VH-VL binders against p86728. Designs and how they scored, part 8

Target 1, 153 residues: p86728
Amino acid sequence: SNLQCKIAGGGELIPIRTPEYRAWVPLGEVGLNVSDSKVLIFAARSCFGAHILLQNNAEDFKNAVYEIVIGGMKNTRSGIRQCVGCKFDEWVKDKALNCRFFNYFWISWCGDEVWVGHGYRPPHNRILRYKYENQPVINAASVRSESDTYWAL
Below, E stands for the ipSAE of ESMFold2; O stands for the ipSAE of OpenDDE; V2 stands for 0.75 times the mean of E and O plus 0.25 times the DockQ between their complexes.

## First folded at step 4 (VH-VL; framework fv_ebrasodebart)

Design u3 (at its last look DockQ between E and O 0.05; V2 from the best seeds 0.00; counts 0 for: pae E 15.1 > 2, placed apart)
Fold by ESMFold2-Fast, scan of step 4:
Structure u3 (fold): chain C 153 residues (1-153), chain A 120 residues (1-120), chain B 108 residues (1-108)
Amino acid sequence: as target 1 above (153 residues)
Amino acid sequence: QIQLVQSGAEVKKPGASVKVSCKASGYTFTSYGISWVRQAPGQGLEWMGWISAYNGNTNYAQKLQGRVTMTTDTSTSTAYMELRSLRSDDTAVYYCAREYDFWSGYFDYWGQGTLVTVSS
Amino acid sequence: QAVLTQPPSVSVSPGQTASITCSGDALPKQYAYWYQQKPGQSPVLVMYEDSERPSGIPERFSASNSGNTATLTISGTQAMDEADYYCQAWDSSTDYVVFGGGTKLTVL
């Protein structure tokens, strides 16, 4: 449970809201810089479809490094893909989100793998793992959602 | 059962506007998007645009150049597509379709279609 | 905008396997979807996410997506399968939906 990689943020969770199908919200614009981090821990309250974009460049939403989808397909699966809206490289059946309560999640890009899990204690409760040979540089992250979503980042 | 029921056929003159309705039933209307797809006589399918039933966000095909407006009425579970400045080449069957998943999604249920004829 | 190319027509004898292709540069990264349209009717989803079959669609329908080409396969083709078939994908660069030109399947 001791992660050697830096976790994003200063311990204070930043509340933001993404209304359904809104434009990407860059985390840097709401005070969370991930450029020197390898782990993001967050909470989301949503009926379905919480999307996290890992980016090489904060202004590039088309040629992203990875899109992580939590509770996609109407809260029936979560997955990882190498571009926005592309085929999932990895996915699992999972009712990850809740309309009424916040659930915690973590994403790690420490080392040469991207890992995703439930809760706030990486690497516990890992649900997804995708390995790549050439690790892309992740300098920014953004969020978007398919339904009205409240985040604590 | 899930069903999309569209308004009846329309005959319009060039320069007029048409507004087609699509009434949804059998599911939570605000949880899915609605796309509009048209098909000219003997031709293939052409995507026109998409609307969120939750907040009314839209994305329109560029070819329609500001002539299309999509709206929803959540109290009646109805989606609307209005096409303005009609031309004879807008003659087509217009379909509404339920979009299961955002952006990379598919159309799992389709309305029966509405024939719009544009002639002088 | 991405383009999806289908053959205009495919003909098979009853009981034979029909193969309908859909080619485009989006397909290595994007899921392919397939619709069946019979004369005077609305399209019906027959395959989704490359190879998944909706409930109610006969098991003789299958599909794949490899490289730049998605393929719809109908085994033991029946007269009732005669229809136009359209492939569909999403274009991530434009956020547009794109359809193939359609293939008329004739069962002779």
Scores: ipSAE 0.453, ipTM 0.805, lowest interface PAE 2.3, mean pLDDT 87
Fold by OpenDDE, look of step 7:
Structure u3 (fold): chain C 153 residues (1-153), chain A 120 residues (1-120), chain B 108 residues (1-108)
Amino acid sequence: as target 1 above (153 residues)
Amino acid sequence: QIQLVQSGAEVKKPGASVKVSCKASGYTFTSYGISWVRQAPGQGLEWMGWISAYNGNTNYAQKLQGRVTMTTDTSTSTAYMELRSLRSDDTAVYYCAREYDFWSGYFDYWGQGTLVTVSS
Amino acid sequence: QAVLTQPPSVSVSPGQTASITCSGDALPKQYAYWYQQKPGQSPVLVMYEDSERPSGIPERFSASNSGNTATLTISGTQAMDEADYYCQAWDSSTDYVVFGGGTKLTVL
């Protein structure tokens, strides 16, 4: 259960700006460690897609465990994929991001499933689920965006 | 209202260089990349390379390494592509295109194309 | 570098369904994109992320992917659909963009 897993984020706000779509910002660099957590709560203000990378190795951005994409304007998809830039394993049409306002989201990787939801209260408002065969080890997370994006963790 | 407007046709001799411009409008220039794609007469599309309009990072097709340089001017929202040491097989229509989905890029807007003719 | 293979030409009668294939080993994991190019014009994006239509593209255009083959399907083909069609993908190994060789669609 998501409620039984340790939560990273969702407390003190840690502002991050990601203006460059190809530049990953490791959450560890801003003082947020997810290695002992199984849930990440965050807010984002963005016009286009926001990306969250769940990593086995903090220095490895190519062989990440999961990439979560939150859609926004331009009919973007929200989805989960096991490879950066690859086809989504699960996706929905979801324009959850807003250019003007922060919206909250949560990601959980408790048990053998990855869940994504709206808001800051897991497991409510689930929008995506992916069941993996082998439980991965997630030691780090990073964020990037498809446009100038402000994050609050 | 998003537009990419390219510079006019060029005629060059072998060994010369050409620099094509691509002026973007209708969107935040620095929020997207620009790719260049060329098309020889009667042939298919060939990707030449990509440049970030935010930080100037580039990635060029291997066959053009050393001969091509892509740049941007954020103050004028203009991308440039310079191709050096021109030869006859560089004769083509050259397109700039706005790249969306930055990790698996596709091109949602294209310039009108610039014909570059290389002949002795 | 990844390679995308298209048939050089496809012919269809008006009102019939045209199918244009694009094969490549990267396509099981990478999205396919499709462009329409009419003579003397710039390419136009007609399908993205395997099966999504940009605004303004008629519903008679659709696309799918199975295995290593992406397919652009035009139902109720019209004379105005006569054009060259190119598939495109991204190669994660090189970070290069790759185009298919293009398919000339003739509406008889």
Scores: ipSAE 0.067, ipTM 0.734, lowest interface PAE 3.1, mean pLDDT 90
Fold by ESMFold2, look of step 7:
Structure u3 (fold): chain C 153 residues (1-153), chain A 120 residues (1-120), chain B 108 residues (1-108)
Amino acid sequence: as target 1 above (153 residues)
Amino acid sequence: QIQLVQSGAEVKKPGASVKVSCKASGYTFTSYGISWVRQAPGQGLEWMGWISAYNGNTNYAQKLQGRVTMTTDTSTSTAYMELRSLRSDDTAVYYCAREYDFWSGYFDYWGQGTLVTVSS
Amino acid sequence: QAVLTQPPSVSVSPGQTASITCSGDALPKQYAYWYQQKPGQSPVLVMYEDSERPSGIPERFSASNSGNTATLTISGTQAMDEADYYCQAWDSSTDYVVFGGGTKLTVL
């Protein structure tokens, strides 16, 4: 089989809850290591505002990061940016999340671009892509949310 | 070693239902989807739908909406397809196939097939 | 609804090159996949992502996808290649998988 980029995790799903809580939850601290991977597939049940930070190291929340926001702006917009809380570099209208049910998402930093999509079949249903001039090496990831969110990673 | 093993052949009358099982082994069941594909005698492959083994989300072929239900049991790594209100033209071999989902979305492993015969 | 159209049959002599076409409006924007099915057997993936060959598939199998047409090519065709061949793609508007009607390859 010709697989170009590795998916994070070992196939076990890691349940995480992030209440309306602004602190990042480092995924390494809950057992998910992304340091040898280029793709993250996950599910989230949330009303709005699921945030994923891709980091060059687990302690860096400001430099050499990508932030992906799924269902931001009260579940109306998803986007990519290269700093926490800054203007999106790319975004789309997107009612991505559901308060009662899990939906799947994927993020890829394989190659020269960052891609984001719906579902569990990358590259299908890609909604976002952006090429940054100097892509950081990604070794860690963290999550947080604007509303009470359940994750499966 | 990845395997999909299906339940045995069935004979049904028109109007009945059939439920075919597909037991997966050799991989993390909840990380992939299962598609169901059927083939009438002497005919081509017809995609029926798929199910996510992670969350149970389904997408059914338009022609079969309302007649088909796909489910999974993660404790036994088994997918099920139930087809209701059977007609004689539902006579076919029914396959389960693992949807190989990274980058490509294709069927890399297939079950052995289950013959369902509908006759009165 | 996306449709993939294949010729019903193709005949070749042993050692010659067989070409099986698959035409459809979805193909410029979607990968094509190919499956081989021998009588009484399940389908087997023989090409994926337009032109990629799975491990274990002989190098005489190749494929392309250009314009509205995907093509499976078998060079040096052998009697064991006699089978039905199906193309497959995804319809992104419905998230629906589509198979072609199938092509019977006969090796005379």
Scores: ipSAE 0.007, ipTM 0.506, lowest interface PAE 15.1, mean pLDDT 86
ESMFold2 (binder alone), look of step 7: mean pLDDT 91; pTM 0.938

Design u4
Fold by ESMFold2-Fast, scan of step 4:
Structure u4 (fold): chain C 153 residues (1-153), chain A 122 residues (1-122), chain B 108 residues (1-108)
Amino acid sequence: as target 1 above (153 residues)
Amino acid sequence: QIQLVQSGAEVKKPGASVKVSCKASGYTFTSYGISWVRQAPGQGLEWMGWISAYNGNTNYAQKLQGRVTMTTDTSTSTAYMELRSLRSDDTAVYYCARELYDFWSGYYFDYWGQGTLVTVSS
Amino acid sequence: QAVLTQPPSVSVSPGQTASITCSGDALPKQYAYWYQQKPGQSPVLVMYEDSERPSGIPERFSASNSGNTATLTISGTQAMDEADYYCQAWDSSTDYVVFGGGTKLTVL
């Protein structure tokens, strides 16, 4: 069987900013709809703690399908969990972010599992992979951060 | 240097309301939540709810919904908890606590106020 | 929904190891946190993220979280460790913070 994975967005990346310890920013509210997508490619400039929420319901920020954390624990770990504030199901030591420069990342939920990697060429440079039994449909995504973060989404 | 300083003890009659303040210093007030936790004499800790100092969003324990209101004043870095329709079993020490949503690990409380004793008696 | 169960009291002799348990169905999915409360004082965070120790907390404090039981361990227990100890977790199903009932540690 053929597997086709649509990338979210259509050309130029949308710039947004999330100040430290603030509310989730729904990507749909800043013009990026992920409901028909299976891959998100983005860049972040941040000292630590870039969080991406993949949601079944755009209004539910706690019971997500996945929360993906890039450069958590003061830029020492990245991980995947099935709810906000839960124990991580999968994590890796990873100094992923940079205070001064944008780094690229990709997230894929194409197929029966979620994959996360460095760069802008999925599936290259994969760092995390996790399978969620009976994975809910991902209809929305949101971002927030632990430190002042600039995104290109 | 991080401090949470609460208002002084209160004595109230049943049916009255009480409003406890919690003044924060030593950190960026709008970057953290404030939780309220109470403790009846000789009893354990009971979570009452939290408020975001960033946007004012609140979440209250179901047992207290309809009787509790939490607010913040960002100009004075102060959080408030008002409890209405007081009963004798509301007699407790009321604590404010800085809720660090450590994004990796979830909700926990790293600094606590000194507590405010609220006595409800006739 | 979620309930955290602690023994009401634990007693040890000075220098012994104290073990305080906290059990609940949320713990396999949620981090455990521990607070120490001495008489007339506010609670103090002594352990976070199951097993991490805040700056200023003595090395004799350690903790674990396995299955449905979190455990706070105090090695070489001292008289100054007499206090009530509370575990805490977050119940994602209700979006409520939940505390255990507390354990009074007596050193004698």
Scores: ipSAE 0.234, ipTM 0.690, lowest interface PAE 3.1, mean pLDDT 87

Design u5
Fold by ESMFold2-Fast, scan of step 4:
Structure u5 (fold): chain C 153 residues (1-153), chain A 121 residues (1-121), chain B 108 residues (1-108)
Amino acid sequence: as target 1 above (153 residues)
Amino acid sequence: QIQLVQSGAEVKKPGASVKVSCKASGYTFTSYGISWVRQAPGQGLEWMGWISAYNGNTNYAQKLQGRVTMTTDTSTSTAYMELRSLRSDDTAVYYCAREGYDFWSGYFDYWGQGTLVTVSS
Amino acid sequence: QAVLTQPPSVSVSPGQTASITCSGDALPKQYAYWYQQKPGQSPVLVMYEDSERPSGIPERFSASNSGNTATLTISGTQAMDEADYYCQAWDSSTDYVVFGGGTKLTVL
């Protein structure tokens, strides 16, 4: 009874590594196209600071974006903001990441809200929900990290 | 470990140009932006602009637009700031600084030692 | 364009609490950052993202950002804390970095 929300990718997770403070890695450049998707499920192994950028345009890291930060502030909080470097519009205390093990996360932009949760079963274990009144159309996504991070996307 | 090392002091006449270098080490150069900040004698900090070492994109302070050019050389992990049409009020210590912990946050976790540029006739 | 206003000087006795304010209309929407600069030296980041302290910065340093005013607080002020302090924020509309005018902290 609801519009179906397509999950990004073909079921096989793509391994990516972002070393400490690595420049944005566009997911399209590593074979993951999110332009017709509304949900991203991924895993990350990181001590802190896994960043996912949802973008209207793959080449624009500033305008018409949502930045989701998992385990920011040295793995003490996760949050959503409307621009890179801005104050968070929504955040929660969250020791989300682990230096030694992969943890799973999901992000949904299906509908008029951006939702973030732990695990691989959206919308279960939701930790963040934000309704952005001028929500951009999401055509691309990129990742970066504050510490050496291994991803499965 | 992480260091930004700048070129030496310069003395220039009004109307000349100066190009200051900033060599980075101890981190992945292309993962961070470099900002340039100057400080006139006895005055406060003034932001001049920044450059992305990843894609070369720049953003310059309005007062310096048209006189400043920032570039990077990724093969040597070096950032450059060239200021043209120098005036006596460009006399300042010029700093390069690395963008900090939260990428694109607009703050600076490591600074170069500074380069004194004196503009006088 | 955004402007950050600081008092030009603050004086405290050793062991007392120093408070340095930074006011501007960018601060409700942007993080405040604080830098310490001693004579002849480069600035050093002492507080980031409103209230976070970098490794190596003494516990005596704390900060907050509420409404239009960010505050750097140094408790039990020591002679070594004597320096110029600058606040900084980012103006997201212009992508410009904005510094406050600086505050000279005298410990005497």
Scores: ipSAE 0.014, ipTM 0.598, lowest interface PAE 6.6, mean pLDDT 85

Design u6
Fold by ESMFold2-Fast, scan of step 4:
Structure u6 (fold): chain C 153 residues (1-153), chain A 121 residues (1-121), chain B 108 residues (1-108)
Amino acid sequence: as target 1 above (153 residues)
Amino acid sequence: QIQLVQSGAEVKKPGASVKVSCKASGYTFTSYGISWVRQAPGQGLEWMGWISAYNGNTNYAQKLQGRVTMTTDTSTSTAYMELRSLRSDDTAVYYCAREGYDFWSGWFDYWGQGTLVTVSS
Amino acid sequence: QAVLTQPPSVSVSPGQTASITCSGDALPKQYAYWYQQKPGQSPVLVMYEDSERPSGIPERFSASNSGNTATLTISGTQAMDEADYYCQSADSSGTYVVFGGGTKLTVL
């Protein structure tokens, strides 16, 4: 259960855009601090490839705790991996994103597991779950995308 | 059709620099990265680095850092690889290759025809 | 430096199954990719993300990645399959691309 875990933000969702590129956008730099949170609820409008990085250190983009890919492989798969570009530890077939409409997603790192789902009502519609043996504390998060993506975070 | 067309063969003396071009067509140039891979005569493939055609971010192989520079010209859909301080063991066929859909996965779905660079005294 | 190890050569008779291995410490965490290169030609992607086949590649080609070893399998091998085959992956951090040394497949 993630009921006891604080959701990041809590006020109005912050609109940001990541045009196609490989550079990570730290959420702390756009006004969303996740260091005291265990759940992130967000929306994305994108044709494909929305990436969320959960980090122990905000300045380390290479050795993430988790990289979560929503609508990867041209919007056909979503998955979790323990570093950027590594093999997915868990993935599912998932046409998660839409070019024209925002879709909602949630990520929970409450406890020693990471969970991912569709919608804005955790833990409903969970699609991914992974437990990292020696999970570091998650203090930061960053986003990037493979295509022009609009976020509400 | 998706194509990568490279510049022609070059002969250089040790200590010179070479700049190879790779002209892309048939897709949105800024939507994919370009990697450079070389192959010495009778040898295997060696990755040199990649560049984002969107923002120019680069990632070079450690052995080549300080000697290689990769750039793009989005107005002509062309990627460039410049190698400086050439040595005889830089003699190789140099390929450009388009990265697949996942920028960090590092697979190469289309390759240029290759450019032979010969370095001799 | 990360290393991927392939046998230098593999020989099979036409119609037989060829297996080409690729071993490396990063393979449990990193995807394997496979390229075919014929003399005087550019490499061609034949398998990606361990086991996926690109459009246009014959179904005789398959691949797997288990433990420290990735394997390319060609069933019903034909003379046209004669080529050098290279595996590719990444270092353990996913930052640098690494190629295997290549395997020459001979069909006699």
Scores: ipSAE 0.008, ipTM 0.603, lowest interface PAE 8.4, mean pLDDT 86

Design u7
Fold by ESMFold2-Fast, scan of step 4:
Structure u7 (fold): chain C 153 residues (1-153), chain A 122 residues (1-122), chain B 108 residues (1-108)
Amino acid sequence: as target 1 above (153 residues)
Amino acid sequence: QIQLVQSGAEVKKPGASVKVSCKASGYTFTSYGISWVRQAPGQGLEWMGWISAYNGNTNYAQKLQGRVTMTTDTSTSTAYMELRSLRSDDTAVYYCARDLYDFWSGYEFDYWGQGTLVTVSS
Amino acid sequence: QAVLTQPPSVSVSPGQTASITCSGDKLGDQYAYWYQQKPGQSPVLVMYEDSKRPSGIPERFSASNSGNTATLTISGTQAMDEADYYCQAWDSSTDYVVFGGGTKLTVL
């Protein structure tokens, strides 16, 4: 049920910027705690390549549970994978991002599936779904990007 | 028609530097990266590094860090690779290649330049 | 350092199937790419993302990646297919390119 899923973020609370890639920004360090949440809602303004890492530990990127990529392959695909840089478990053609305007996204790990969608009303506009058997606990999230990206969390 | 055209062959002495150019045409230069790959005579392919024509970010092979510099000139759609402190074992054909690098799937070299032979001899 | 291992040479008769293997731990979770290089020429991309063929590459070329081994298969091999073949993978942990040592295909 959706009544069981605590939401972190909302796309209007915390502005941050990732100027370019390789610099993971732990969301806990900018004031957003996802440790008891099962849903993240956020907005991004970016030409391409917004990456969200769902982690067991915010300080250890090796213990990533999922990497969700929004607008990868030069803003042509979005996908879910169980490690950074691995083959995708699920992906879809998706011109998700916009260089000039914020677009909203949500990620849900409530229950036994991870879901990703457009907008700020889960589960509306779901684009991706993947089932992870015996999923590790998600206690933290981090973001980075391939292009200069503005985030609202 | 996508094409990468490289500068001509070079002969250098040990300790010198060489700068190879790679002129791109037939596509939007700033939408792709350029990787440099070299091949010593009779040997395999060795990746040297990558540059983004979008923002100028670079990633160099660890053993070449400090000796290699990659740059682009977006006004002429040209990439450059400079290798310093040349040794005899730097003798190789140097290739530029259009790189579809993305955090999605890594490096992919879909079009290659004709190669530039650099000979380093004393 | 990550390593991709290829046999140094493979020989087939014209019309037979050639198989070239590429083995390494990175292939278990990364895409394989294949390049053909003829003497005196630049490499040419012949297969990408494990099993996909670029436009212009003949249908007799196919590929797979299972476990830690990627395989390039050339059916009905022709004299024109004689070349060196290189596999490639990405090491996402270090963000560097890994090439196999190359395989010389001889069509006798």
Scores: ipSAE 0.186, ipTM 0.729, lowest interface PAE 2.9, mean pLDDT 88

